VHH binders against Transcription termination factor MTEF1, chloroplastic (MTERF1). Designs and how they scored, part 7

Target 1, 262 residues: Transcription termination factor MTEF1, chloroplastic (MTERF1), of Arabidopsis thaliana (Mouse-ear cress) (q84x53)
Amino acid sequence: AGETSDTGILFREKLIYLQDLNVDPHKALRVNPSLRSAPISSVVSVETLLSSTGLSRPAVGRILDMFPDLLTSDPESEILPVLRFLSNEISISEQDIPKSISRCPRLLISSVDYQLRPALTFLKTLGFVGRDTITSRNTVLLVSNVERTLIPKIEYLEEGLGFTREEVAKMVVRSPALLTYSVDNNLVPKVEFFIEEMRGDVKELKRFPQYFSFSLERKIKPRHRLLKEHGILMPLSEMLKVSDGQFNHWLLELRLRSAERR

## First folded at step 1 (VHH)

Design p11 (framework vhh_7pa5_2)
Fold by ESMFold2-Fast, scan of step 1:
Structure p11 (fold): chain B 262 residues (1-262), chain A 121 residues (1-121)
Amino acid sequence: as target 1 above (262 residues)
Amino acid sequence: QVQLVESGGGMVQPGGSLRLSCAASGFTFSSYWMSWVRRAPGKGPEWVSTINSGGGSTSYADSVKGRFTISRDNAKNTLYLQMNSLKPEDTALYYCAKVPLGYRSYAFDIWGQGTQVTVSS
């Protein structure tokens, strides 16, 4: 394509520009070979558009280093539609657009028509509307494929745990991070431990879906072992959300309460 | 109206066996998970074992695993604990308890007087 006009001088100018942005030139050229012949003006126009959102130059450099394909993107046809989608369809304020991008740079390489808008539409059917609408804090959900990623997780919670779609929808609205967790590596092991070792009521998982955000090995198992040793049941929220000091205080109080009940 | 009556305790030598029973009344026994909890002199309550409502799933404290067996007879509204290879450390007052439902429960509901188990040489 337009690469045929490349020369050693133009190539050196691009290397200097990338180094100044703290972008790894070797990685960038390996990932995006088109960069070798692309005009330096196209790379500058991408940086200019991203900087115009309020992103600092180091932040722009980190994004371009992470996604070198952006270096040869057309700003008006490929990047600007994403920014307009965030402003107009999600209603993210001008001040929060840089935060949205910094938290999820993958937004910039995602198709509005084939990825972002379909994901938003799907998430709205789950209840991400009104006070629970998508914000700069959870735009990561928009870059997940509906068919291959989001629906299988919903189906696991429905069929694996015996929940209705309405119950699962309430769970994910309360704990959106659920949609980012691996079924096989996160959800399944935590469900199995909850049912088999903790002897928990599955209804607790609907009421405290944040259970899945805690480390199985570093928090769930150690705290369960202490409760099991003392014959105490504690609400999952109190068991997992509180500090170690607060948990130990509650454990002592519950032990005293149990002793007094005799 | 809810009542749990424990029985079957006694004095045994180390290595001996006892079978505890808990007669439940005043609630739908077959709908609840049940546990055995013990309290040694001067110590707080220690969970021993739990059985699910249908009897098909059981769990045990590490200190009793392999030695104790929990079971239930839903037709008779009775919970059992078979205790084998008893040790002096098993000396305690043993209570059956209705397992609290869901995350709203903070401790076991202990309704009975308990049954004393004393293991000494």
Scores: ipSAE 0.000, ipTM 0.095, lowest interface PAE 21.7, mean pLDDT 83

Design p12 (framework vhh_7pa5_2)
Fold by ESMFold2-Fast, scan of step 1:
Structure p12 (fold): chain B 262 residues (1-262), chain A 121 residues (1-121)
Amino acid sequence: as target 1 above (262 residues)
Amino acid sequence: QVQLVESGGGMVQPGGSLRLSCAASGFTFSSYWMSWVRRAPGKGPEWVSTINSGGGSTSYADSVKGRFTISRDNAKNTLYLQMNSLKPEDTALYYCATLSPYYGKYTFDYWGQGTQVTVSS
């Protein structure tokens, strides 16, 4: 009838600590039920390790809110190996570790032995070596499962577009974000639009694989329709890389030149 | 009814010249980009040249640059290809086609029936 146990007080202190970090405690408990019985010292140890890398308190809070399973992770056996992998095997500088984690928080919940290292080895076979090696800018590639995610995307480009493995490897090294895109929701609709509406030669996609990084609805379709309306032909890179202001200026200039020539 | 009819092919010796014509009907010719595509025996189709709807912009395959000139007469609904300094490698069936928009120089609709060009001594 109203007495609060020491266990209840400690649990409330844990909720207050999470709220101070801007971590939703009810979402965290739903996603990670182990948090209910975990000592507050466990949560503090995780925050302390992440903060020691140079991450700000708000950044740590955002990461823990995104991945509540980290709140009960053993820092020494589950988190530190990831940080050591980034430093020793990827050779990311100490100063860039916080940026790498902020860009891809999923690194912290990824197994080094069963995910990160196999992915790195696979990416090296595609040509992510030397000047094209994995850096703090593209560590997102390391968190995708090789068999279930990366290989099916490569197979789609090989079989769907009629490219060799070597041609696909060159494409993904030139545009690494290609490996992060959904086949069904991104690649297929963009390929279908390119072939069916734009009547493009798929070989142009090997020359400009960055095509897949542009919005189909906000950039590709509107710009294609404007060019088609005005009877203008231009390379994919000229069409897509420029800002809306630059594209509109080029279109206006071309229209004026056409009117002058009659 | 959309129709493209190529003419002007024939046999010529290396270094000779030919002018191909393509008569278009059944569509608004002046609104379409036009192209010449050729197919040599035992080979796939090869793009030769493209001209925009107004005739002010042209492009050519590297193999024909400086030797071939594409032109059009929108009042006559006719496309032309002036071929100079012909080589044995230019031997092919030449097709008139509309350039289906606008990416990859080899994507075409309404391929005509073709006209044979044979360059041999």
Scores: ipSAE 0.000, ipTM 0.147, lowest interface PAE 14.5, mean pLDDT 83

Design p2 (framework vhh_7pa5_2)
Fold by ESMFold2-Fast, scan of step 1:
Structure p2 (fold): chain B 262 residues (1-262), chain A 121 residues (1-121)
Amino acid sequence: as target 1 above (262 residues)
Amino acid sequence: QVQLVESGGGMVQPGGSLRLSCAASGFTFSDYAMSWVRRAPGKGPEWVSTISGSGDSTSYADSVKGRFTISRDNAKNTLYLQMNSLKPEDTALYYCARDYEDSWGEYFDYWGQGTQVTVSS
């Protein structure tokens, strides 16, 4: 009875702590059963380390809710090596570390030796060096497996679109987000829409590989349909680079000019 | 300090309805397009819907078209998602996210904590 009471109190304190961080305790316990017996000091230590990088408390909570396995991670042996890798091998400044993590929380659950460093080495062979080196903006590339994920995407761009490896390397360096997208669920539908509906020349995708960074459903299709309704043809970069506000304002001005011509 | 706080989730039977809300603070709400993104158990994030800063333009994932309606109240800094004809496949954590565009494309720079929606009979 005494042991049960003490264990119950400690467990309740842990649940309250998680809820205060906006971490769903039932989901966390389901995903990470080790949490049930882990001391609260484990959770506190992880939160403290992540907060010390400059991450806001809500951001830390979201990361821990997304990856509950972090709640029982050893900060010094499992998390700190990732932070040191970002600072020492990629040379990301201390103030940009929180931005890197916020943009790609999966970095924190990725092995430096088996995932991050091998990916960095591969990316360097593609041309992510010098002025095009990995920065806080594109660390997400480091969490993709080279053989299972990155190489198949390179091969799709080379073989599927008829590009050389040198041309593909230049494309991915110019638009690193290309390597983060699913071939079947993202790249193929966007290529099909570009060729079949937009009647585009695939060589334009080589000149503006950022095309693949835009949402097919919320940006590409709606803007193409509006341009088609007005009989307008324009380069992908002019179509897609402007904000929704700028595009809507431009389209409104175009409609007004059309009305004036009557 | 940007904050996004979701609410309105819960348990509902197939065919039921729920209305999600997202309270935004720390930025000029009307300057940003806003999205709803969901994460089903054991799966990655799936984009659900987007609304432009002005509220004039909306878009939806094929899986929710005709069933979900996104809207916003810029005077109250609040984003909404009206979910009708809910299916078991809609079971997920629903996140409010702020759209951001730069030279590398579109992404979400801030996310809420999420609100759980469970559809089961």
Scores: ipSAE 0.000, ipTM 0.173, lowest interface PAE 19.1, mean pLDDT 83

Design p3 (framework vhh_7pa5_2)
Fold by ESMFold2-Fast, scan of step 1:
Structure p3 (fold): chain B 262 residues (1-262), chain A 120 residues (1-120)
Amino acid sequence: as target 1 above (262 residues)
Amino acid sequence: QVQLVESGGGMVQPGGSLRLSCAASGFTFSDYAMSWVRRAPGKGPEWVSTISGSGDSTSYADSVKGRFTISRDNAKNTLYLQMNSLKPEDTALYYCAKEGYDWDSEYDYWGQGTQVTVSS
């Protein structure tokens, strides 16, 4: 179907507006086809609301580029409820709202009723209450689907490692990032390396769940190989918590002390 | 309270150079290895380079080896990526990431990124 000159001009103005925000208009149109027919005033309203939270214009642009569905969202019914949820139910301060959003832009495309509040309720059953409550630092946990994402991770730790739900709950409260890691790409390879190559006791993983936050290829494997080569055995926390420089210095000192006993 | 702020991106011709910076705060910078990770349009995150906390050890993805140089200034809490001989396939958002997190995880603790576009 043909379009009027005015319709074409408005579409071009929309493309220019997106480019000015450093939003890729071709990607945005591909991901969100409804953007083609959406009025520019709607797009501007979304940017205005996000900027009103304290987000910089480049930060808003990056968020909109990351999630083009936001460009056609109704600010009052789809975005504002998320901001109110963060302020009223999570109790994030006004100053920390921009940081929370910047760390987890997916919050803005997540339904309060069908995603954020159910996730919060589930996390509370695991022990994210009181001093361990959800804060601006870990709102990323709220955007994971309970049934498809969170429960399978909990079940892997329970069934795959032989832990109770109470033990798993304590692990994830102590290391919340554990719930953000891929089972197949992160948890399984690290567990297999720990059991098969390191000959570790899985009970140590309950005491040091931060094990899963360390790179398998860049940190865990290289440090284990060095320790194995020199016949050294140590707890995961001592092995992994220190910087590369501190680890190398410690290993050198241990080798020097070993030489003195010959 | 880890905060990472990237800068230095821009548009450049094939064969050109750019220098990216990452200002870090909220942790003892020199105690942690730092990485650069990129995300091209329509693709998942790709690890680019890592530097040890001391700066003594570096590693690179095969796609950038010999062209990119990672470095750090621990006195200024700043991470750098010198990108030379840029190719169209280097076009991506570039993020700096703190040690302790896998680049392929569902959540990587990194900054908001800086856009690099390589085109004629």
Scores: ipSAE 0.000, ipTM 0.171, lowest interface PAE 16.1, mean pLDDT 82

Design p4 (framework vhh_7pa5_2)
Fold by ESMFold2-Fast, scan of step 1:
Structure p4 (fold): chain B 262 residues (1-262), chain A 121 residues (1-121)
Amino acid sequence: as target 1 above (262 residues)
Amino acid sequence: QVQLVESGGGMVQPGGSLRLSCAASGFTFSDYAMSWVRRAPGKGPEWVSTISGSGDSTSYADSVKGRFTISRDNAKNTLYLQMNSLKPEDTALYYCAREDLYGSDEWFDIWGQGTQVTVSS
């Protein structure tokens, strides 16, 4: 609809600004079409707020490139409430706010009232309190929907494995990444392999919930097959925590001792 | 593809020094706290030291305090462990480990292959 030279100049200025931030302008405009008509002052205000937290300019650019909808967000009503929530309700120190955001940029596009605070409340019921409270290291748990994502994972561990809610809560507090894993793509295949192939006692999964953090195809299955080949049984923690080099060296030593018919 | 590769191990006399290095690739190194963990023959893994992603905070096991220094060069994606006044009980395979973003200092999601340190009696 007939862009004037003034409109073209303003649009070009906006593109240069985005490029300077290492934000892909084509991707940003495709994902957020309202960016085309938004004043450059809106984009600058978002960058200014994020930079004020201590985020480096490249880090701000990476976040804006990942979530272009932020480029037209109102800093006061959409971004600042998240920052205040992290500082006041989670009690993350000012120097750790940039780390929290860099580790989980999705925090910035998450509703405090409908997502972050309900998730925090739910996590507290599981035991994320006191020394185990949510910190800059595990804010990723706050961006998962309680009813659609977190509760189904807890229910799978309770009903699928025969654990009590208290036992599941202790597992999750010890291994928070459990709440980030897919039931169908991660938990179920690993449980089935543990029970059916490894003939494991599910009670060991309560003692070593970190089991679910290891690759089924690249670590669990290969190490189990090697141990089975040699008739060796060992706790999951001993099997999985050591490096590939150490595990292979240990197996070599056992093969040599066995071959020597000691 | 995340990878950690340790180097710098070797055989030294009691009272000697070694500097271990760990080259990281496949992830943004400065976003993660990094640790050194060791395993002596016939023993389980023992945590040695941790350094924050920025390098501003460090912690050490009581057995190595005052003797070992952990450091990092984020521009080179490299973690270091300077080991001084080495003792026979420091003999172990030393692993570089990446702290899991989701939790405890004791929980590591990526481990290296390890580098052997032997302190001769």
Scores: ipSAE 0.000, ipTM 0.104, lowest interface PAE 18.2, mean pLDDT 82

Design p5 (framework vhh_7pa5_2)
Fold by ESMFold2-Fast, scan of step 1:
Formats: C-alpha cells, sequence, structure tokens
Structure p5 (fold): chain B 262 residues (1-262), chain A 124 residues (1-124)
C-alpha cells in the first residue's frame, strides 16, 4: 500500500536482480543514476538480448558491471545495431559474436554511426581490407576515437620517427596492436631505448613493428644487455621472436662455439 | 657460409605449371623464414612469397595469390614454390632468399640472396 512503499519494493527487486548477476548495485547506481527509475523489465531485456548471442550469464554480468549504462539502454535502438554491424559490415560469424564482445565489451556502448563505422572507414584507408580485414581478434581498433586516439598515434610514427603515411599504414596493418599502445607509456620509452641504448636505426622499426609488442623491462632490456655483454649484433626479429629458453640456449651455443675457436 | 641453390626454372606456355626448389646450407634452416623474390627484365626485384620457419604461416604478393604455393621440407633443408596458371607477366629470374619480406627495406637489406637464381620464361 502507498506509492512510496510500492516504489521501494520494485527498487529492491532491481537490486536483488543485479546482485544475482554479480553486478555491484551501488557502483551501477553511482555511474548510471537513470537506473533508479528504470523498470526492471528494461534491465531484464538487456540481459536477455546479450544472453541470446551465446554469452554466459557470468560474462553478461561482468559486462554490465563494467558498463552500467547498458542496464538502461534500449536493446533495439542501442545494442542490436552494434550486433548487426558486427555481423553485416565486419562479417563476423554468429558463433564468433560472443568472442568479439568478450574481447572488447566497449563495442556495446559504442555508437555505430559516430564511432564504429567511422573507425572502420579510417582503418580501411590504412589497409585493413581483404586478407587484413578487421576480425573478431582485433575489433578493439573500432572503439578508439579516430581524431583523438588513432590519428595522434599515426602522427607520432610519421613525424617523430620520420616515416611516411604509407610506411606507417604498412606497419600498422602488419602489427595492429600498435594502434592500441600508449604513445607516452609504450611507444616513446621503447623508441628512446632503441635509439639511445641499442644505437638502432629507426628504419629497422619499419621492418619489425612487432618490436612494440614486447615488454621493455622483461624482454627488450634483458636481451639487449646479454647481447651487449657478448659483443653480438643481430636484427630485432632474431633477438625478440624466440622464447626465453630458445634465446638462452642460442646464446650458450654461441659462447661455446667462441670458446672452441679460441 | 650461407648457400642457396635454386632450380626448377624453364620455359612454359601461358596456363602451364612449374615447381621451383631451393637447397639451403650453412645455417639452421628451420629457424628462419624463407622467401621467393623475382627480377623481371628491366625491373627491380619484386617479393613473391614468404613462409615461416615452422611452415605454419605463408604470405603472397597479390599478383600471385591463388596461383602460387610456397612450402618447405625442413628435414631436407629445401624450399619450394609451386607455380600454377602461369602468365607472361611471371617471366623473371627467381631467387630464394633467407628471411621475411619487408616492405620498407631494399631487397638486399631484407634478404640474404646467395644463389644465381633460376629463370622462368612464360611465352607461347
Amino acid sequence: as target 1 above (262 residues)
Amino acid sequence: QVQLVESGGGMVQPGGSLRLSCAASGFTFSDYAMSWVRRAPGKGPEWVSTISGSGDSTSYADSVKGRFTISRDNAKNTLYLQMNSLKPEDTALYYCAKGEYDFWSDYEDAFDIWGQGTQVTVSS
């Protein structure tokens, strides 16, 4: 009885539903205040649509906990267009849709018209076409803002390293993860180490853009120090592509051959 | 001493097939990607195909994709190029090269080319 009491009961039902999904209700309400007044049927509709793609209930819960704005999204106008974009414009198979979403949940809160399609169009100009097209493995590239995020990274590689746009495009297609790396926290420190400590020629970074995918502290620096100690020069790909065990065995074999020749 | 010895070239009519071989010595063959590079009359070197050290990954120039197949036999230290549906435009001296194709390097910087090459001529 009474509107306030009835509203309180409905609100409590909503909190219980969120807790059952392992969604933090206090965080969700803080991030998405609209959740306070949204009917529980709207929240259930979102969960139902996401589950219909093949996502497990725990996976759906994790996504909704990460992006509480989804809890009040209209499934037909806000979520379904993303799913259709993945199927029709990217050509991701139905069975791979859950993998695409799990790898990049931010797809679900990204506008098709203002984010995903403009990003795809831009990536196509770089050479993400045909064999090198966007797949379920690299949909993360679609959620980066072209003007604020993607272009500044490309400009850093062009202007900072003296590369042409065509050269940078080839690097990025060969190593798509480059577009996901921070300029200040990843690219700059690795370039500085390569030029200043390794005395490397920047043109080698065009030949092996995968250089930027290796840990500076756990792989690049330790392997360079070992090679420097032994007076050994080698291409970045030979230095970095092998496992730690393979590198250590190779280095031991070189030392043994050096000792045998002496 | 790295040595690459190409063979299997010859004269063939358009639509014909040839299989090129490259015998490698002087290095641990299975540790390195291998490539085929060709030089047509009056033109610079052109990358054709690359295969990873394990043989699990292959790549092809757009001009040969669907017609050529690169393969390797690590037990025999031999690289192969199966060329089908040959066109007059495929006429070139074909070289076996140690290493991966690199779009930014001169071919001499990208590859260790040690053989004389094998001539492929496609004409009627």
Scores: ipSAE 0.000, ipTM 0.108, lowest interface PAE 18.3, mean pLDDT 82

Design p6 (framework vhh_7pa5_2)
Fold by ESMFold2-Fast, scan of step 1:
Structure p6 (fold): chain B 262 residues (1-262), chain A 122 residues (1-122)
Amino acid sequence: as target 1 above (262 residues)
Amino acid sequence: QVQLVESGGGMVQPGGSLRLSCAASGFTFSDYAMSWVRRAPGKGPEWVSTISGSGDSTSYADSVKGRFTISRDNAKNTLYLQMNSLKPEDTALYYCARVEDYDSSEWYFDLWGQGTQVTVSS
């Protein structure tokens, strides 16, 4: 209605409330048009529930700014089930719930029945059990769709590298972040560089799946270039795990040793 | 303030070309992969294209591959989308978006522009 109507006043109050939380109201309205007609009590209820977990007000604001659909979510039917899943099925302590959410806010917009529990079940079949079980550190794995995202990555590693499902499963348990990486933007370019430029044996990738966690442009390519210039060969773990300073020191030491007549 | 501002939209005839720009501010632009996402009337959002932070890697939706080119100028904090051979089905509001984590299996966007309208009609 008009700017001076009661409806207009309530709408402006809602915008002020969002700004106070450091939520961009214009972005929120674009992403979530339902916010225009939603009562302010809806937004307050969501904020109250999230704050009750131990999240700071700025952290709650960041989450709501990232996922404006949460602003009109029903706390009881859409948010609370996620919190209960983390506590009861993953067994995350109450004090670690805020950390889990801060590390992966997408948990809050994920369906327990259609996303989180199916993903957990699938991850258990890969070997995320016992000492390798899902914890607050790797809940990010639960927000990936099994059929559209997780299985295609497993299949790429099987087909692209010639590995068995059991071998790939061991790789992802050893390096869980592998399951978060894009096939086209991370895995493929790194595999191609390893095989074509580094002339590496793909079996080394089974022994050091952490290879995929290193930047292709900022770490892998520069270090390979330096080693190639000096005619030096070394295992991926020795090449990539060390700091730039430590790598330069090792390169110098190797050059000095190579110059010694033994 | 952390923000993205799009420009370059307009009305064009089928077969025509447009160049969209997105000016980024308030963050280290080169650290983030950037995407173009569009929303056609009556449809949900459709991912169009992504470019890595360095600009070395690009990807495109099948519907635009071969017709659109994404690029960036990190010195100017600007993202571009060159759109050629435009079709009526390209009519949409085009958003510039920051990719939360480029190496992720699914791209989520944590910062959006206001959008720029592209209308392709005879």
Scores: ipSAE 0.000, ipTM 0.161, lowest interface PAE 16.7, mean pLDDT 84

